VH-VL binders against Spectrin beta chain, non-erythrocytic 5 (SPTBN5). Designs and how they scored, part 25

Target 1, 109 residues: Spectrin beta chain, non-erythrocytic 5 (SPTBN5), of Homo sapiens (Human) (q9nrc6r3533to3641)
Amino acid sequence: TPTMEGSLEFKQHLLPGGRQPSSSSWDSCRGNLQGSSLSLFLDERMAAEKVASIALLDLTGARCERLRGRHGRKHTFSLRLTSGAEILFAAPSEEQAESWWRALGSTAA
Below, E stands for the ipSAE of ESMFold2; O stands for the ipSAE of OpenDDE; V2 stands for 0.75 times the mean of E and O plus 0.25 times the DockQ between their complexes.

## First folded at step 17 (VH-VL; framework fv_anetumab)

Design Q4 (from Q0 with heavy chain S108P; at its last look DockQ between E and O 0.43; V2 from the best seeds 0.00; counts 0 for: pae E 5.6 > 2, grease 19.6 > 18.9)
Fold by ESMFold2, look of step 17:
Structure Q4 (fold): chain C 109 residues (1-109), chain A 122 residues (1-122), chain B 111 residues (1-111)
Amino acid sequence: as target 1 above (109 residues)
Amino acid sequence: QVELVQSGAEVKKPGESLKISCKGSGYSFTSYWIGWVRQAPGKGLEWMGIIYPGYSKTRYSPSFQGQVTISADKSISTAYLQWSSLKASDTAMYYCARLYYDFWSGWPFDYWGQGTLVTVSS
Amino acid sequence: DIALTQPASVSGSPGQSITISCTGTSSDIGGYKYVSWYQQHPGKAPKLMIYEVSNRPSGVSNRFSGSKSGNTASLTISGLQAEDEADYYCSSYTSSSTLVVFGGGTKLTVL
């Protein structure tokens, strides 16, 4: 049973190794937080059946920060991985952004 | 080892239906996206859309949304491109190609079918 | 809408180096993130030459190299050979609403 799941928008801010991407844009996914891993899927159906995840993010040692609407979206937070990668997320509501932030923060600790 | 084999050339009239095929072998068919790419005679490449056969999830280019149907039959490792009513402007070479997309790196079209020439004329 | 601009043609003599450019039109809908390059000889399917801006698939000659600066990607072919005469397409596969975009193509002529 996931600790947290739901719709998110995401944007790659830094790649593994802390490298800057050549460009990035916001796109949609379903997030599924289970144990110390966050899985991203293209849509709800694929997430429910756990097929073709587009990302599997290891959260051990990660840091999560609320952004309060930076980068052109509302209800945002960032996730910085020990790999040096950083992903920006936007939730559909402030309450969901807070829920994600709390869940990711407790998992990353 | 990885191979995509497409159905043969087609000569059709406007208004006719058509379904062309792309059979994958030498890899796990349900684990990769298959894309369709159009090339009109003497013109460049245009992506049309992609399908994930393991779940039949499709995404279409805005230019082709509602114009064609992309489908797959995973039991025979085959993807399809289908028109309900062909137009003369559908005359082109059609390629299928394998794509792997993931968050940290996207794989481009790494393996291509030989192409299916579709000719639509009166 | 989203477009990648390439020169229509380039030419060079055997042994020379040439560079083909691919420039994205920046917008809120997207831009370059992952760039690939394809070679297409007449009557043949495209062949992947470069992916993720600068990586070569196994079996592609190191005479082919890729780079990116800002929203312009470049394919460089060193030591031109007659067999390099072909059409070359750049492509971007972003997380935008349009997954894949191709450039208009560049005809390379080896003189």
Scores: ipSAE 0.051, ipTM 0.682, lowest interface PAE 5.6, mean pLDDT 83
Fold by OpenDDE, look of step 17:
Structure Q4 (fold): chain C 109 residues (1-109), chain A 122 residues (1-122), chain B 111 residues (1-111)
Amino acid sequence: as target 1 above (109 residues)
Amino acid sequence: QVELVQSGAEVKKPGESLKISCKGSGYSFTSYWIGWVRQAPGKGLEWMGIIYPGYSKTRYSPSFQGQVTISADKSISTAYLQWSSLKASDTAMYYCARLYYDFWSGWPFDYWGQGTLVTVSS
Amino acid sequence: DIALTQPASVSGSPGQSITISCTGTSSDIGGYKYVSWYQQHPGKAPKLMIYEVSNRPSGVSNRFSGSKSGNTASLTISGLQAEDEADYYCSSYTSSSTLVVFGGGTKLTVL
């Protein structure tokens, strides 16, 4: 079971059912991958205490793809859930983006 | 059904302390943020702060930081707003509200208490 | 600090459609992604009418709708009824230290 933690930016691309969100912008979060669950927190403090996550994403059956030079951010990847929801993520570096992509990919597989 | 019931109206003098309450029912009290909103007479809504009762985590609006204390007793599903020393300017209606949050719906206040009127005068 | 600006008042006749605007600054955190609208009748607690810009909670009339363009969110009330006379507040999600901000409120009068 892969684990990963780190700072990310995220952007809602599709809502469950494949619907477009009314508005979408890049926001900052702390990601915590545990097994088949990805938790997003508002900041590192809340993440460390595992308090009041803003999202708990079930990665079962999900797909993760690297994005190259799209959506106004570098080092990006997308996460498509079985619900039809799709979330874009941006890592602070190419190395971290690759690590997240691999970790999420292995978990979702 | 989700319900928030607040304590009764208060009439106080400047310098006195006060603690008002908001009791939640019909949902998992420890799993949702509870916020406090002030509304001075004839004025608009002002966000004061929120608390996550499950872990007693609090966040305050910059305007209210250090001015009030927000707390909760999860054993009785109750949130509190308190002042150590009231001022006349604290005269207002105070609402508690449940902050609904999920990754897809944002952070609206979906359920509100009936409000607690606090009057501070000499 | 962020600020949401609403008109002080709007008015309309029964059956008409009116719109209340809520304008923020370009520097507002979150880009108004989570704009909400609340209705408040005199002496009553606010009621959530719209969330996430355009979503309507169950039990809220479909006469109420929300939209956004640029830095301005809008609440539209169609088929105006006397019972719609109330104060309306917009709100938005902000930073981790200041999660919520309210607009100044708009008084809607039904003529």
Scores: ipSAE 0.082, ipTM 0.768, lowest interface PAE 2.2, mean pLDDT 89
ESMFold2 (binder alone), look of step 17: mean pLDDT 88; pTM 0.919

Design Q5 (from Q1 with heavy chain S108Y, light chain K33R; at its last look DockQ between E and O 0.71; V2 from the best seeds 0.00; counts 0 for: pae E 3.1 > 2, grease 19.8 > 18.9)
Fold by ESMFold2, look of step 17:
Structure Q5 (fold): chain C 109 residues (1-109), chain A 122 residues (1-122), chain B 111 residues (1-111)
Amino acid sequence: as target 1 above (109 residues)
Amino acid sequence: QVELVQSGAEVKKPGESLKISCKGSGYSFTSYWIGWVRQAPGKGLEWMGIIYPGYSKTRYSPSFQGQVTISADKSISTAYLQWSSLKASDTAMYYCARLYYDFWSGWYFDYWGQGTLVTVSS
Amino acid sequence: DIALTQPASVSGSPGQSITISCTGTSSDIGGYRYVSWYQQHPGKAPKLMIYEVSNRPSGVSNRFSGSKSGNTASLTISGLQAEDEADYYCSSYTSSSTPYVFGGGTKLTVL
């Protein structure tokens, strides 16, 4: 049973080492938070079956912050990893963005 | 050593069915996506679709959706590309390729099969 | 919709350097960082030469290098040799229903 699960859009803002990506664009996924790990899947079926995640992100030491109205999406938050990577997320609603922020913040240390 | 071995060349007539195969070895077959790529004679590469054999999850290029079926039999580490009714325009070389994925490095085809030539003519 | 544009052909003499371009038609595709390059000799399967814009797989000559500027990726081949004569394809990831796309290909002729 995940701590949090749902549809998200994401955008790679910084790569590991803090490098800027060659470009950035929004992509869709299903997020699944379990323990200190955030898994991203291509769709809800793969997420439910926990098969072929497109990312497994270690939240140890990560920082999660709410963002307001920038980067071309509403209801956004950022996740900064200890590797220096940063991923922007957009939820379908402000309520869900708050829920994700709360869940990720309580998991990150 | 990663290897993808495809079935042999086919000569078919329009309207016939066909199923060609791609057998993977030297890696965990069920843990990687396999893609099919078409190349018409003298033309470029066209991505057709992918399958994750571990759960038979498929995704097709819009140009090929509904025109082919991609499947896999994980018990024999084999992926398939299948037509229910071939057209002369299906004459091409067909490659299978293993899709390597890393969230930070992206998606790319790191190992390719030798190709299967399909000729469709009367 | 999205497409990757390459020159139809390029040529160079042995020992020279050449560059093959790959330009996206949409600025909002999944990421230029996902650009890969493939070499294909006549009658042979494609071979991965460059991934993640500029990384070489083990066993690929350091004469092959990749780079990117804006929405254009480039493959540079230095010290041209006869065996470099082949077709070259770029590819990129997109997040649409067509998550993988190839460029139209470039025929390299070594004069």
Scores: ipSAE 0.239, ipTM 0.748, lowest interface PAE 3.1, mean pLDDT 85
Fold by OpenDDE, look of step 17:
Structure Q5 (fold): chain C 109 residues (1-109), chain A 122 residues (1-122), chain B 111 residues (1-111)
Amino acid sequence: as target 1 above (109 residues)
Amino acid sequence: QVELVQSGAEVKKPGESLKISCKGSGYSFTSYWIGWVRQAPGKGLEWMGIIYPGYSKTRYSPSFQGQVTISADKSISTAYLQWSSLKASDTAMYYCARLYYDFWSGWYFDYWGQGTLVTVSS
Amino acid sequence: DIALTQPASVSGSPGQSITISCTGTSSDIGGYRYVSWYQQHPGKAPKLMIYEVSNRPSGVSNRFSGSKSGNTASLTISGLQAEDEADYYCSSYTSSSTPYVFGGGTKLTVL
């Protein structure tokens, strides 16, 4: 069971059902991967206390793809859920992006 | 039904302290953010800040950071907005509102208190 | 962070359709999102009319609709009625430094 935690930026690319979101900016969050669930929090403290998550994403059947040199951020990867929703993420480093991609990929597989 | 009831109007002098309240009912008070919005006479709405009562986590607008204190007492489902030293420019209507947030639907104030009028004059 | 600009006032006759614009400027890549609209009658608290650009809460008349194109969100009120006379504010969730912002408000007069 993969686990990972760290700072991320995120951008909604597609809403559930594949709908286009309103113009979206990159926002900061703290990601916490536990098993097949990815939780996003506004900050590290909230993440540590596991309170007021802004998202709880079920990774079952999800697809994670590394993105390079796109969307105005470095070290990016995308997460596509079975709902049709797609979220773009940016990690602080290439190493972290790779780690997230591997962790999320293994969970989704 | 969701309801937010605010404390009554206040008439104060500059330099005085003040703490107004907003009591929530009809929902899980600890599970939703509560925000405060200022509206000066004849002016628009100004977002002041929010609090998550279940954790007492606060976020302030840069314009109000350090100017006011937002707090909550979850035991009585009440949020507070307070000043240590009022100014004449603090004269305004103050609304509390429940901030709904959803990763996919965003953030919006779905329920509002009736407002608390604060008048500060010498 | 973003700023939302609304016209100071708009007017229309009963039965007409009017539109209030809300134009955003943003330093963030991708612009602003999650536009909401609030109606405020004199001496009353604001009321949520539209959320997520185009969704109406229960109890809100279908005469109110929202849309967005580029950096401009729009609130359209069809079949204008006297009771629609009020101030209207757009708003949006933005970034962590300025999580929420309101537009300057628009006074709607029903002639």
Scores: ipSAE 0.356, ipTM 0.819, lowest interface PAE 1.3, mean pLDDT 90
ESMFold2 (binder alone), look of step 17: mean pLDDT 89; pTM 0.921

## First folded at step 19 (VH-VL; framework fv_anetumab)

Design R1 (from Q2 with light chain K33N; at its last look DockQ between E and O 0.36; V2 from the best seeds 0.00; counts 0 for: pae E 3.1 > 2)
Fold by ESMFold2, look of step 19:
Structure R1 (fold): chain C 109 residues (1-109), chain A 122 residues (1-122), chain B 111 residues (1-111)
Amino acid sequence: as target 1 above (109 residues)
Amino acid sequence: QVELVQSGAEVKKPGESLKISCKGSGYSFTSYWIGWVRQAPGKGLEWMGIIYPGYSKTRYSPSFQGQVTISADKSISTAYLQWSSLKASDTAMYYCARLYYDFWSGWSFDYWGQGTLVTVSS
Amino acid sequence: DIALTQPASVSGSPGQSITISCTGTSSDIGGYNYVSWYQQHPGKAPKLMIYEVSNRPSGVSNRFSGSKSGNTASLTISGLQAEDEADYYCSSYTRSSTTPVFGGGTKLTVL
């Protein structure tokens, strides 16, 4: 249940049920991993206070894969949820992408 | 069951203060953003700002930053819009609306108050 | 500075279809699924008609449909009826700004 947090970009690749989004783009957020939950916040202050998250993702059964610079960003990884949704993430550095991948992988089972 | 009920019409003079209200019911008031929208006579809708009552976090449109104050009292499920000194140009209809946001389906103003007409004249 | 451009007015005859456009940029309409449409009759509050570009809330007639192409969203009303005469506003919202923006509005006249 390690804590991990930091700035991320994200992109909706698949919606729940495996549906394709009608359009998608990279957006910015602040990620916060607590236990088996990944919270995304609009800004650092809201993340620090853990208030009004824009997403609360249950990682139970989720799969995390390094993408290693795919999809028009460097330092990328994907998160596939049991709902069939898939979110692509980009970290600010390769080191941070590796840290996220390890933390998410050790949390998902 | 979701309702937003606004305070009644106001007739004011320039320079007076005013605080109008928007009471939400039928949902978890502290778990949704509430926005204020202005409509000048014969004009379109203008977003003024939003508040998250559970944290009292506000965001203002650049056009209204510093001109109004948005607040909430979560104990009575009520949001407020305030002017410290009204101008004649503040004459407009003011709506409150609930911002529904879902990570997967996006955002919308899904419920609107009935509006509060504010008339500012000498 | 986000600007959403709508025609000032459109008109149609009963039974026909009409389309209202809403043009913005890749940072609001083109890159995101956050386009919504509102109907406003004179003297009444706006009503949500379309969200997420093309979805209808419960209770909204399937005569109302939405789409987008590039940086332009469209609201189409088929089987035009007298009660459809109203003002229509598009809106968009980006995660990075946390703020909505409205188009200038379009007055629909049913001839």
Scores: ipSAE 0.215, ipTM 0.710, lowest interface PAE 3.1, mean pLDDT 85
Fold by OpenDDE, look of step 19:
Structure R1 (fold): chain C 109 residues (1-109), chain A 122 residues (1-122), chain B 111 residues (1-111)
Amino acid sequence: as target 1 above (109 residues)
Amino acid sequence: QVELVQSGAEVKKPGESLKISCKGSGYSFTSYWIGWVRQAPGKGLEWMGIIYPGYSKTRYSPSFQGQVTISADKSISTAYLQWSSLKASDTAMYYCARLYYDFWSGWSFDYWGQGTLVTVSS
Amino acid sequence: DIALTQPASVSGSPGQSITISCTGTSSDIGGYNYVSWYQQHPGKAPKLMIYEVSNRPSGVSNRFSGSKSGNTASLTISGLQAEDEADYYCSSYTRSSTTPVFGGGTKLTVL
């Protein structure tokens, strides 16, 4: 049961069903991984208070890949959900990106 | 159909207390932030604060922190904005608005109340 | 307080295209795709015109479009009509205040 928390940037790459998003730029969030669920919050305060998460992503069957500098960010990884949705993430450091990738990978497996 | 209905216009004197209301319907009241917006006569929109009725969590704009109280009664799908002691400068139109966010659909203030005019004068 | 910067006023003739800018920082417009635009006619409540930078709610004319570059969002109104005369406000979530913020508003005059 891996856990992970930290600041991330995210970019919607594909919507559920594999559709193209209407807007695609990097946004900031706070990620909180608990078991097979990744919660995203708008800021640290909301994350700390565990209120009004902007996303609750079920990682069951998901696939996570390191992007390693693609898509305009240095420390990136992608998360593909079984829904067909794909979200790109960027961590503040290579170390954190690696940690997220490993944590999400282990959870999705 | 989503709707926000606010209480009627208020005419008050300085020093008086006031509590105005915003009743939501047509959606899950506890699952969306409700914001209060002040608009002084001839001025722009100012966010005062927001509340998440499901958890009674509030966020205030720095300018309004400690100046007003935002609350909600989820049993009747109603949000409130209140003053303990009104000032003349509180004269304004007050709107409530639903803050909608969906990870896949974005962020917006998609529904607004009709506004409550508050007039404070001696 | 944190605020988004809009021009105080813009004007255009019927049929023209005008653009209203909304400049923020990396903590708001530059940091999120949560820019929205609101139209307010005198004596009326604001109306959502654009959300998530460039999306139109149902019922909003396709003459209204939105975009973003860096820390600046833009609302473009094409084929300007008399009914478009109103105040326009941009808004964005801001990390610094953990609340939405509004721009100062722009008065659009149709000449």
Scores: ipSAE 0.339, ipTM 0.808, lowest interface PAE 1.3, mean pLDDT 91
ESMFold2 (binder alone), look of step 19: mean pLDDT 88; pTM 0.892

Design R2 (from Q0 with light chain K33N S95R L99P; at its last look DockQ between E and O 0.41; V2 from the best seeds 0.00; counts 0 for: pae E 3.2 > 2)
Fold by ESMFold2, look of step 19:
Structure R2 (fold): chain C 109 residues (1-109), chain A 122 residues (1-122), chain B 111 residues (1-111)
Amino acid sequence: as target 1 above (109 residues)
Amino acid sequence: QVELVQSGAEVKKPGESLKISCKGSGYSFTSYWIGWVRQAPGKGLEWMGIIYPGYSKTRYSPSFQGQVTISADKSISTAYLQWSSLKASDTAMYYCARLYYDFWSGWSFDYWGQGTLVTVSS
Amino acid sequence: DIALTQPASVSGSPGQSITISCTGTSSDIGGYNYVSWYQQHPGKAPKLMIYEVSNRPSGVSNRFSGSKSGNTASLTISGLQAEDEADYYCSSYTRSSTPVVFGGGTKLTVL
């Protein structure tokens, strides 16, 4: 019953407290949005088996913004958490980026 | 405080079975990966495999897949490493370690058991 | 399978600074913040000294510091002391079938 799920690329843009990471790269994950929580898994198998999410993000008070192809990817959006952390996401298509953005915006507030 | 306590040293003969244990305390045992790390005499550390006890999911190093079995009993907060048939080349120190993963901080083995020395000789 | 390359040994005198290198690839050291360093005294379990490239756990002396540049991570020990004599291992995470890898280890001798 996830509100949304699918393949994403992600990049840690800011750490909690707004600190810059020492090194950051785009990586693949499987996202699963359920309730006010976004779970990220290393791959589709781990997501399907619900094994050890690599992140479990509380979206309460979060902000989600479309980035329109910045940071070396085309179909991008960002999540800014209340901790000051920020994650960039890239979807496989513009349609999916819009779907994620709308779904995250509906649950973030 | 977080603690990993391993079973005692073992002296075995080739062909015998063995199951060694690692009991975690002071944290939520089912919420962290536990890894097994081998150190042959005079050699470096090598990762054998990991288990997530909350879902009993394992991932093995290619060098050890099919050679050992990693399991856990979450009711007693204990992870296991076992062999069906020991070889002399299994003589080594075996450590369990908690794999701490934080999305922001990365992966590390933050707490280690004291080690279990396994000696396999005729 | 990936390998992290460390020098087999390094030495220094008390009070000096020493650096231990750990060289990998863009698929591990170069691409991720998942660099850790472990100290192991003879007959003892390894101890985490540095995580996330440069962070110290509680109780680790500020004489230990970590960094990376490109595909090479470094552990620096300043004000070298006799108790620093140990083996040191780097580790990294990858997206391959071997998600955790250790370097071969470096024996530090304090002269």
Scores: ipSAE 0.209, ipTM 0.713, lowest interface PAE 3.2, mean pLDDT 85
Fold by OpenDDE, look of step 19:
Structure R2 (fold): chain C 109 residues (1-109), chain A 122 residues (1-122), chain B 111 residues (1-111)
Amino acid sequence: as target 1 above (109 residues)
Amino acid sequence: QVELVQSGAEVKKPGESLKISCKGSGYSFTSYWIGWVRQAPGKGLEWMGIIYPGYSKTRYSPSFQGQVTISADKSISTAYLQWSSLKASDTAMYYCARLYYDFWSGWSFDYWGQGTLVTVSS
Amino acid sequence: DIALTQPASVSGSPGQSITISCTGTSSDIGGYNYVSWYQQHPGKAPKLMIYEVSNRPSGVSNRFSGSKSGNTASLTISGLQAEDEADYYCSSYTRSSTPVVFGGGTKLTVL
């Protein structure tokens, strides 16, 4: 049961069903991985208070892949959900990106 | 259909207390933040604070922290804004609005109450 | 407190296109795609016109469009009509102590 928390940037690449998102810029969030669920919060305070997550992503059957410098960020990885949605993430460091990738990979498996 | 209905206009004197209300309907009241926005006469919109009725969690703008109290009664789908001691400078229109945000739909005040005019004068 | 910067006023003739800018920082507009625009007619409550930078709620005319570049968001109104005369406010989520910030508002006059 991997757990992880930290700051991330995210970019919607595909919406559920494989649709194109209306916006394609990088945004900031706080990620909180608990078991097979990844919660995204707008800021650390909301994350700490565990209120009103902007996303609760079910990682069951998901696929996580390192992007390694693609899409305008250096420390990136993608998360493809069974819904067809795909989210790109960027971590503050290569170390953190690797940690997230491993954590999410192990959870999705 | 989502609707926010606010209490009626208030005419008060400085030093008096006041509690105005905002009743939500047509949606899960406990699942959305409710914000209060002040608009002084002829001025712009000022965010005052928000409350998440499901957990009674509040966030205040620094300018309004300690100046007002935001609360909610989820049993009747109602949010409140209250003052313990009004000042003349509190004269303004007060709007409640549903603050909607999610990963797929963004962030916005998608539904607004009709506003409550509060007039404070001696 | 943090505020988004809008021009105090803009004007245009019927049929023209006008743009209202909203400038913030990397902590708000530049950091999130959570920019919204509100229209407010005199004596009325604000109305959501654009959300998430460029999306229109149901019922909002396609004459209204939104965009963002860097720390500046823009509301464009094409085919200007008399009914568009109103105050327009931008807003954004922000990382600061205030999670929501509004612009100062722009008065649009249709000549």
Scores: ipSAE 0.125, ipTM 0.763, lowest interface PAE 1.8, mean pLDDT 90
ESMFold2 (binder alone), look of step 19: mean pLDDT 90; pTM 0.926

